# VH-VL binders against o27280: the designs that were tried, part 381

Target 1, 266 residues: o27280
Amino acid sequence: MDSMNVPEVLEIKRIVEESESVKTFIFSWDFRREVRPGQFVMVWDFRDEKPMSVSLIDPVRSEIGISIRRVGEFTDRVHGLSEGDLLGIRGPYGRGFELMGRDILLVGGGIGMAPLAALADEATARGMRVDALVAARTADELLFLDRLEAAGVNISTCTDDGSCGFKGFAHERLLTLEENHDMAAVCGPEPMMFQVMRILDERDVPAQLSLERYMKCAVGICGQCCLDDTGFRVCAEGPVFWSQELSRVREFGRYRRDPAGRRVPW
Key: E = the ipSAE of ESMFold2; O = the ipSAE of OpenDDE; V2 = 0.75 times the mean of E and O plus 0.25 times the DockQ between their complexes.

## First folded at step 17 (VH-VL)

Design B13 (framework fv_bamlanivimab; at its last look DockQ between E and O 0.83; V2 from the best seeds 0.75)
Fold by ESMFold2-Fast, scan of step 17:
Structure B13 (fold): chain C 266 residues (1-266), chain A 119 residues (1-119), chain B 107 residues (1-107)
Amino acid sequence: as target 1 above (266 residues)
Amino acid sequence: QVQLVQSGAEVKKPGSSVKVSCKASGGTFRSYGISWVRQAPGQGLEWMGRIIPIKGRANYAQKFQGRVTITADKSTSTAYMELSSLRSEDTAVYYCARDDQYEGHFDPWGQGTAVTVSS
Amino acid sequence: DIQMTQSPSSLSASVGDRVTITCRASQSISSYLSWYQQKPGKAPKLLIYAASSLQSGVPSRFSGSGSGTDFTLTITSLQPEDFATYYCQQSDDTPRTFGQGTKVEIK
């Protein structure tokens, strides 16, 4: 569309190997273009374009970071790039997180820790007390632990297989943690986010949840990201939503839509 | 806390090769690189190269390109630095160090391995 | 390659003195600079990273400042255990490069 921004071609300044399947790509950035934690960019490899969350925001060094998990052909190609190579970056787009109160809880699963890592940096810079629950299938898939520790975050871990920290799911670990937080931010697989949201609702903790599948709606690409139970909103700006907005949606965390529009379990 | 333990001192003849090991214990080196830095007697610190063990990707300083090979064995949490075609000026203490990928600082360091090249 | 130049190459100081060591990069390295202390026969020890971040366990009398091309390590109230050689190191680009070192000797 002629109303869409054109990608800016940027050089990959540095690549951080976060895990076997996740890399962070760091670019010089002109911070006259605002970037907030929870926003995303469109990454263009000159063949295909995909939305990716911003995981590092460093205005002092004039750098942003974009963390990408290897899940398919596009991400495999991007993972094959080296420092000095070029990528097209368009954005930022979407609704970012809002910080409020003094005590914040972050709950991240897998690559969902990417936008939360940027949020943790901002929250700690503001002098907030930050507790992070970092969840993954295995120890090798826990992300950003060293970065969170360096930022002064209080870290709890859990893995499905018990290879690091609590053995179990994020919501099970959350039940064993303190209830006293002014807000929470949550990002990860939708089933995990749904269970976490239920617990936070019971504790009267306002939560913001980041949904990757709604990033395309924020750029205006597709209508299938609209939530059935809210019916009347087309391509609502995401990816960050308050728990109050998501609590009215029956399919959140239970069902997704396939290309034919059918409800399919996560 | 991660500790790095290196192999013992070596005395080598000119033209031979040396392979120094660096074993990490007390943590993981998934999110870190391992850099190799040498120091000749009375001289400063000289970076030789680094490896990111989870990907097996190594980078070398141009001065050592073609003579140095840095590898890692993830199953034993051990990095290796092999230097070939040794000359007397390769006499130095060789250090491994954990290389922070975001900041690039080195911590912790191995205790060092003295390599003496003499006829 | 980015060249790192330290000044002075050596200095003599007394316990209780304020010592300043400077490090200059041949091009801008933002804040990708670390400072190390090395004692005879020992591996270097990280003091400061990101130009100004004090490594855990390092005494607060050590501080770093600067950005771009000019950086400073300051030791306030010098102690007997601080007599050592100090190195700056850039990590903005590959190869990683060190300054030539500054030897701090007791007067």
Scores: ipSAE 0.743, ipTM 0.867, lowest interface PAE 1.2, mean pLDDT 87
Fold by ESMFold2, look of step 18:
Structure B13 (fold): chain C 266 residues (1-266), chain A 119 residues (1-119), chain B 107 residues (1-107)
Amino acid sequence: as target 1 above (266 residues)
Amino acid sequence: QVQLVQSGAEVKKPGSSVKVSCKASGGTFRSYGISWVRQAPGQGLEWMGRIIPIKGRANYAQKFQGRVTITADKSTSTAYMELSSLRSEDTAVYYCARDDQYEGHFDPWGQGTAVTVSS
Amino acid sequence: DIQMTQSPSSLSASVGDRVTITCRASQSISSYLSWYQQKPGKAPKLLIYAASSLQSGVPSRFSGSGSGTDFTLTITSLQPEDFATYYCQQSDDTPRTFGQGTKVEIK
């Protein structure tokens, strides 16, 4: 995984248009470097480098997919690329999701569905029953629905504006769902994850949540991804944490830090 | 479930153009492609091109480059294929199909639109 | 363009027979291969995608195998409704291309 920590320059093999604002970039990948759902890679456009979740893991075809939402200067530049163009990729890094039991609940908001789509593929391949709550602001931003359906996932949707499925937030929809799961995996906007975690903890459902923080080294030596209060490094001890680990983290769901380290509200 | 419904049969003269529509219904219009495939009488299947409606850009088989135009109207969930400079060899059934962006298979297919080019 | 060659072009078989149709690509297409069934006057119907994945609602007597350049569609117990023309299709590269078809007829 961490040999030399040097980006490998790879060609973009295929680009999938997931929504107006989200693209999946597919690369050939040598699976001697193993990849697990919930792990991330650092994507380098030869100017900046950002962590991105792996959304497709296909060792049979020797391919990985990395889903990227257009949210700023770096992601705008990456979205301007075409098949055949180059990106630097280093990784994978971090702790991925662990599967347990027979029935799993996925709760994803926006681009947070990306690592959960990879997890869903693995869970269904193991014969688990998979329910997914897919949340977005609008119907047009619901991600991976066709892919999840093809994998045999039971999908519930919610949108802030009610344009598809339940009108409201993911945690509100969760309150109306059956409580029959052996575990949950959660990824999305941190306020959503906080509210979802509270419900799952009350239900005594083991939950794993994937956090996003500013990263530089991705191997745990620079301290830029450190969580307040605990010293956990998102790039090393996470990005996937159990809910019991996160119960010790004061900042979770309360505030975030920008690339300069400034505390900002979410 | 998504369903694709195409416009009705057409009879055209050589040198003219035809525009076939393909309306998606029965689901939310999502991130998939719409491909066009034709089949001449007694012949096999021939891919013509596709569009990804949320992107609005089309790609064409080189054989049809310059004669075919594929477009989409997101507001009506309808794709269109226009073939110009028609000749008798363009007599065929024209299908639209949902094009999976990951796997590249076609499912579902429209019912087909018969186009006959005859003087 | 990736050329797809099917064999045989046609075959005659009886109900209950095991039928094998092959498809060869002019270059490796990994597992980006699909199989379709088409009956006269109807649109093609997807049977198999990703070389071996059975589409929902397709009977389990249909199976696909292969990777790289050589692929096989197998029907393990031919039924009356299986008399049709079968096509393979690659999706590894643009343009998408189809095999010429294999007509399966009742003997």
Scores: ipSAE 0.640, ipTM 0.827, lowest interface PAE 1.9, mean pLDDT 88
Fold by OpenDDE, look of step 18:
Structure B13 (fold): chain C 266 residues (1-266), chain A 119 residues (1-119), chain B 107 residues (1-107)
Amino acid sequence: as target 1 above (266 residues)
Amino acid sequence: QVQLVQSGAEVKKPGSSVKVSCKASGGTFRSYGISWVRQAPGQGLEWMGRIIPIKGRANYAQKFQGRVTITADKSTSTAYMELSSLRSEDTAVYYCARDDQYEGHFDPWGQGTAVTVSS
Amino acid sequence: DIQMTQSPSSLSASVGDRVTITCRASQSISSYLSWYQQKPGKAPKLLIYAASSLQSGVPSRFSGSGSGTDFTLTITSLQPEDFATYYCQQSDDTPRTFGQGTKVEIK
């Protein structure tokens, strides 16, 4: 049971409906196994396995939450589950976020807000001032606003269609905000992260970004999540990277590789 | 600041149905649920059920299963509770409350709707 | 279903008194416990959530403690406006359940 690489069969304790397409599944967790915001777990529904970010870390209640967006067959099955049903969880894996300074900026898009929500909880618990720029295509896709607000996070919203907050993209909204922070954490669509990173670099704000790639083994062996040129394995050296590291990754913001290893443009 | 405003008092005959509305003003449902809680005269609080408006899915207490229907209209930010086959024992004040899905506490509450069932 | 038992059902106290109300769950509910205050003819008002978190706007004389099965609501110095009925509520499982209530009356 203490083995990191063996899925532990856990009961879904609660299910939170975050949006039409996103659910958070809450599990009891033994915190002798440390978990950090930005790390991921492998979720096994006894048929397939997928990496998912941890979106809730509650050591007091000994619970973690995993937010899953409904996007395919695996997630369709998982979304069909009920409280009391079982899932296999192994991990956590990867490098999580590091907190620095007093003021932190979170920039998230869509389901990318999942790990940032967990980070927000930790940051606010530490007494940090947290600003969050939450982006989505539409108002209905904005995630964790209520939870962030309850945590004391200062929220700015951005939607592509202008249905909530700033009309436009996250990097455009960021340009309108002149205040600097001690550090930033970014997670969302890679094109968004790419633009946000550039702005933060110009402002000399240390930034960490969480990448998404096809991950099969989660232990740095299979190489499916290997980034071109650098050899970085998203599951091992990431998924959280510093901006300096990503500056060396040619494919960042441009393309990813599918399960067959083919380049897929963003 | 979200407020919940409920429909007015109802007087119903036994066997009839009552439908109470709960409108969120000053905001939207977002990802919150809406729970319905009733209180008979001089009695405690009794949870009836909950709906997650964003999904339109409701859960009910077993006691009311088959007799209560909770619905929500996202476009108007209004939740509804319909109780059928009314009995004298259903005479109570019915409350809607915002239901935090993570914590499970209720806040804020509607002002309550008095439902009297009498022949 | 999780049963919530409050103690006492009623109590008499004077202004300035320390008041303690207990709530016991039939099974462990971690810290998924809230306290409400209700005055006659009014809706319940949230005082404490997550067993010990004070709701915004609630006076600091109110406090909650406990975990697992045993919980306590404490009013350090009872004020005239505090005479009311108090309820605990578990949010660990569905259905949500309340304690039977504790009426705090003036002595």
Scores: ipSAE 0.818, ipTM 0.906, lowest interface PAE 0.7, mean pLDDT 94
ESMFold2 (binder alone), look of step 18: mean pLDDT 92; pTM 0.946

Design B130 (framework fv_bamlanivimab)
Fold by ESMFold2-Fast, scan of step 17:
Structure B130 (fold): chain C 266 residues (1-266), chain A 119 residues (1-119), chain B 107 residues (1-107)
Amino acid sequence: as target 1 above (266 residues)
Amino acid sequence: QVQLVQSGAEVKKPGSSVKVSCKASGGTFRSYGISWVRQAPGQGLEWMGRIIPRFGRANYAQKFQGRVTITADKSTSTAYMELSSLRSEDTAVYYCARDDQYEGHFDSWGQGTAVTVSS
Amino acid sequence: DIQMTQSPSSLSASVGDRVTITCRASQSISSYLSWYQQKPGKAPKLLIYAASSLQSGVPSRFSGSGSGTDFTLTITSLQPEDFATYYCQQSDDTPRTFGQGTKVEIK
């Protein structure tokens, strides 16, 4: 437990450039600290610390990967680093995805494909049939397609502008897919996840959804990461939630919080 | 699948520079690297450097740092390798190859460009 | 730099033989190891990546094994088209480095 709250200074072993705004940083990892798909770590650049989802989990190679989208000052600094540079990492934190059944649907939007890429690796290694619906605004923002293809995943794509695959949103594409799945895992913008959850509920497919936007805790357990109706703390009880849990949260897919904590429509 | 097509053979004098092109065609638009690998007559393969064409970041082997420049033109899907201060030992076939960023293997190769440095 | 050493440098074999080529890294490279086949006047062709993953379209008689520092390429039931030079390559660190090559010649 104590060792999880002290950052380890790790060398960046490899950097993968996923898109103009997303990089994956790969580190050697001691798997005596278990890591599961859907969990996150705190990344420390010796000035600030921010939560990041684990996107690659490889116990055989003793490596983890952390995918980071460039959205502000911290992530701009991290994107300026090179192989051989150092970062502090502590964790992992949060509840991971649970796999069950023989087939799984992954639905990812933008950087939300990061934790789902790690999940795809685990599901395929277990012999599950994996279908992935990968969504983005444009073809250039579709992530992890080469990793998913190499893993034997059946890939469908959609882009808002029609530059790759189906023209439209993830939920619109999902309506054209007919196969049933034993379960689904969903990660991406909250409005997308809400629409996808609604369709999966109608089809009686149990889904797990990851709420990355609420991760703010320095030590992993923090009451500030609460959802409104249920009192769930995303860093303690999430970031992964079952659709049954989220169906009762009025904010999910409808409202977000501004910096002052005020409820604002998506 | 991406196909790589390189520019034609070059004969150069010692002290000059050569610039070889590698045009990618086919396949979907995805993030990949382009590595440059050379092979002197009767010798093995030697990695020179790589670029990720979409993002313009290049890395070089220390042996070539200061003499090699790898660039890419996104609008024409073309990568370039320029080698300056040519010596007779730079006589080789120069290959471009598609570089998998996760695994680092080369799954598609150009046909090669023969560069002869006259001595 | 990580140095890659192949054994043997050359070998003679007959059609139908089992051929084994080894590759040794100067430090652990985990499973970041690829094997290539090169015929005279041609670009190299990827056979195996991640030490043991067969590239799409490559015949099943080719297989790779190993981890850490010691790796093996095996060709079961050698065919006439398999007479070529074979190279291993590490991708664990930059620069990417190749073995010196193993020439497989007809006996």
Scores: ipSAE 0.685, ipTM 0.846, lowest interface PAE 1.9, mean pLDDT 87

Design B131 (framework fv_bamlanivimab)
Fold by ESMFold2-Fast, scan of step 17:
Structure B131 (fold): chain C 266 residues (1-266), chain A 119 residues (1-119), chain B 107 residues (1-107)
Amino acid sequence: as target 1 above (266 residues)
Amino acid sequence: QVQLVQSGAEVKKPGSSVKVSCKASGGTFRSYGISWVRQAPGQGLEWMGRIIPRFGRANYAQKFQGRVTITADKSTSTAYMELSSLRSEDTAVYYCAKDDQYEGHFDPWGQGTAVTVSS
Amino acid sequence: DIQMTQSPSSLSASVGDRVTITCRASQSISSYLSWYQQKPGKAPKLLIYAASSLQSGVPSRFSGSGSGTDFTLTITSLQPEDFATYYCQQSDDTPRTFGQGTKVEIK
């Protein structure tokens, strides 16, 4: 059996509190199972299993971090755990980000900054110049600012309510930033990613976007992670896609599917 | 960047309590911790405990557990350290410091608050 | 608790000298080790974190190395403003613990 598909029971080594609703759980990791930014793992609390993006990758310390937002029963139980408690981890799964060039832009919204924080660490370690646009509804929902600053990332912030940085949406802030990036990586709410992608396409900046909402497909329900027009399978081809690929998908940024398979506007 | 300003020096009698404040300025409370570290005259640095003011819990060194309480008021961007049942050995300069949650290093530091426990 | 043993407790040096200070942890702390400089009457100042990462604004003559249990702070070409007490600190576990300090004084 492939060791990636068997849950390892790991002890929570450290917990970082990112916000009232987000925590990063840090585990010792055997890097014979290589992990790249943009990949995810299945987190098992011995009752339920959920996909979570890897937000910290540290081969020198032999550690990974998994950032989890409290949104339901599973995540509420996990948030109640302490250092020393156990969780099952399977993975990694999915296609990670590809780094290109010397100057890159990261655009993250809310918990979407989690995989981008791991990418920022790798990019800066490679000597790349990293600009990050960190977006959230309010200042309290901005994530990883101290970690990005420590990594040497040039940070711009925006909040919908103006409580920190630029007042407005990520795509509005992006219009005021430098245009000379070799690539971009984007992760956050799908409507935000769609608007950001359009601007990057106009600037001829190749972008990679992470579609995290269909990660459960990794455990064998692949029909639910299939994109409407092109037949992309998030678990097989994603979760990271190039903007050129996503521009051909009618559903991206415009529609979602209800349980009956009907198109519903965002 | 964040700057930390502490309350002024205090002289206390044995058996009393002291509450030292640490006001953060230069931005909003972010996801950092505030650690309290003391230094007795001519001695080294001793960590007392930490709080994550944004929405975090307090952790204490075992030596101070039961006597120290660390709290934070996000509305005033102020962290507090209260030490009870004071002894002459508690005479020290008490520092607050911004505590990086990932690395655990301390920067910046407050200017320090001298607490003297004397009859 | 993780015990941090610093050596030497004091040393005498001249401007231009290369100074090394060592720090040993009672158990492995990976690279969760920071170095601070403290001058009389002042709060400590961060020099190095993550064993080898230089804090912004700190002169490049300061460097850190090591992992696991053994760590070194090196000051190349000591300057007059470097005469101070230096502390190591681990952040792998709670409580956070410091070495006893090394006084670097004029020869």
Scores: ipSAE 0.675, ipTM 0.820, lowest interface PAE 1.6, mean pLDDT 88

Design B132 (framework fv_bamlanivimab)
Fold by ESMFold2-Fast, scan of step 17:
Structure B132 (fold): chain C 266 residues (1-266), chain A 119 residues (1-119), chain B 107 residues (1-107)
Amino acid sequence: as target 1 above (266 residues)
Amino acid sequence: QVQLVQSGAEVKKPGSSVKVSCKASGGTFRSYGISWVRQAPGQGLEWMGRIIPRFGRANYAQKFQGRVTITADKSTSTAYMELSSLRSEDTAVYYCATDDQYEGHFDPWGQGTAVTVSS
Amino acid sequence: DIQMTQSPSSLSASVGDRVTITCRASQSISSYLSWYQQKPGKAPKLLIYAASSLQSGVPSRFSGSGSGTDFTLTITSLQPEDFATYYCQQSDDTPRTFGQGTKVEIK
């Protein structure tokens, strides 16, 4: 049987407190199930199952890390767990990031830095030059700065309230930075990603964007992950898409779908 | 860049309790763990337990279960280690140290607090 | 608990000597191993973490190697300030455990 579709019960080996609302849960992992940056897993607390991005991939130590933001009942319960407790994990699922060129830009907002942290590790291990623009509402919500710095990443920060780095939004900060990248990877709130994508398109930088919508569908056989104009299924064909694919989607950056399939402005 | 400063030396009688403090300065201890390690005279290092201030939950070595309590006060950036039912073999220097959450190494360390249990 | 065994327990050396200290874990700890230096009356000082990563500000004559169960700390060209006790420590599991220490003494 396909082990990707069966939850494996794993012990929480380590918990890292990333911020007041974000924790990274580290598990021993059998890398016969290969994991790539940008992919996600289904996390099962023996009551509910939710998709979570993989934020640490370490085949040398045989470990993965899953970063989880506290936003509701499921994530509140998971945040209440301790090292030694058990969780079910199945996957990985979805399309991961592709690395190209020698110089890359990462643009992350909030928990969107989670999959980008894993990508930064891979890129630096390959000898690539990595610049990261890390955005959050406040300084306390900037994620993975110590990990990125330890990896040799050149970091720029911005916060909505000006408590760390540039005061403003990611796209406003990006406009003040020079362009010298072969590709970019972007993950965060969809309105932020849309604004960043437009700037990168104008600068002729190919970008890959990871859509939060992938968290709504884990099986790959459902209409909930479809995008308006292309019919792409985010969970099966995403969550990572090239900017040229998303530029053809009228909905991207303007609307999302609620559980009933209705368009809701961002 | 954080500095840990511990409370002063204590002399206690058998059966009493001691509470040692560890104050973080030059930053805050909220984003890192705090471990307690003791060293009896002429002996090696023995880990007692740790706390992650954001989490508020402590992990203890089995040897100290039921006798040690590690707490943190986020408003004063101070961690505490309380050891009860003191015995003469609890005479040691007690250290606090910042605990790296990913790697688990200890840096920086407090200066140490000498606890002597008189008999 | 994971047991950490250091060898030797003590050694005598002269300035300029190459010193090697070994540490063995009772089970695989991957690369979750750190080395500390302790001088009399002082708190321990981190030298190496993740088995081989040199801590900022630590002289390059210190190096660490190994993975799994067997680890080595090497001091090339020993200096007067290096006479101290050295400890290994595993962080793969709780409780965190230390080796018994190796005392490096003047010959």
Scores: ipSAE 0.546, ipTM 0.767, lowest interface PAE 2.2, mean pLDDT 86

Design B134 (framework fv_bamlanivimab)
Fold by ESMFold2-Fast, scan of step 17:
Structure B134 (fold): chain C 266 residues (1-266), chain A 119 residues (1-119), chain B 107 residues (1-107)
Amino acid sequence: as target 1 above (266 residues)
Amino acid sequence: QVQLVQSGAEVKKPGSSVKVSCKASGGTFRSYGISWVRQAPGQGLEWMGGIIPRFGRANYAQKFQGRVTITADKSTSTAYMELSSLRSEDTAVYYCARDDQYEGHFDPWGQGTAVTVSS
Amino acid sequence: DIQMTQSPSSLSASVGDRVTITCRASQSISSYLSWYQQKPGKAPKLLIYAASSLQSGVPSRFSGSGSGTDFTLTITSLQPEDFATYYCQQSDDTPRTFGQGTKVEIK
């Protein structure tokens, strides 16, 4: 029961290099603590603790994977670790994605593909048809293409610079794709998610969106975990939200919060 | 869909070095690994090492550490395996294969390069 | 190093037979086990990965099972093109290691 709030010290079993800036760390996991796509864990290097999305969930092998992008001091230290080294893991936390219908569209930007890769595995295992739109600034930043291809996912790519696939943004590419899906799941930069959500709403496709920026407040900072005007808390009610829930949130796609809780434009 | 094409057969003297190439063609930009596996006449398969060409990280089997060097040139989509201080026991067919980082299986394989070490 | 042992080292079979090949790891490798087919003068061909996942394009008469230390490759209703040498391979630890091979010959 309370085991979720006590860090387990786990050995890094394998490290997968996804890109120059992203690695996936794989651990043995006791699935008496259930993990769902869209949930996150707290990763502890015995100095600092940070929230990270779960990107691989394998109950058959009793393994989870956590994908980490190198962006600062904590992630630089973690990226310097090797197989056999130890990390503390707490969780999982948050509400995961829900699957419905026979086909799903995934729209991911950058590291936002991490939770969607885990979702793709679950959807394909359930026999769903999966289409993925994978977006990044450049070809080098497209993530999980190998994993998605191996899972039988139908992949479309776009890059801002045109180095792979469609030249342009995710929402521009989405306008050129077929519109018939039972649901969608979206994760990436908030401005991208806002534009994608509006297109899916016009097509009457129910979508779930993951607000990863709020995961940093998983413990102790309730003001930054709360969406303006909704009363939702990311650690209790997110990070995954249905698009109809987000349509009432004034700051979604327009503003973010700094560490002091102040509203700052994107 | 990726296809791997290797350089041609080599006959080398003991003490020399051999460098075998493996060119990837067809398929999109990806983070696959490339592994090198050899097979001596009448023997089974032996893994030598691998590299992730996109990032340049190489790993080697301890038996070959110090004698084998695996490199990659991203601009030509080519991986290389160089084996130095050749002995008659190094006579084998050398294969490159695309290496799945998650599952660790090999697919596709190159056609193989026969290396014969004789005086 | 993880040692992979196959049994039998060779077998003789007829078209239409059910063929079973076993592979044993010296320590638990979970399901990090692949099976390959090799014909004379050719590179190996992947048949099965993750112990039981059939590679795209491989006939359904091939199947794999097992976890931990004991694994099995089964060929139902053997066909003429299935006479070859079969190898198991573990990918749980470095170095990656192969079984010694099982040669399936015409009876």
Scores: ipSAE 0.557, ipTM 0.794, lowest interface PAE 2.7, mean pLDDT 87

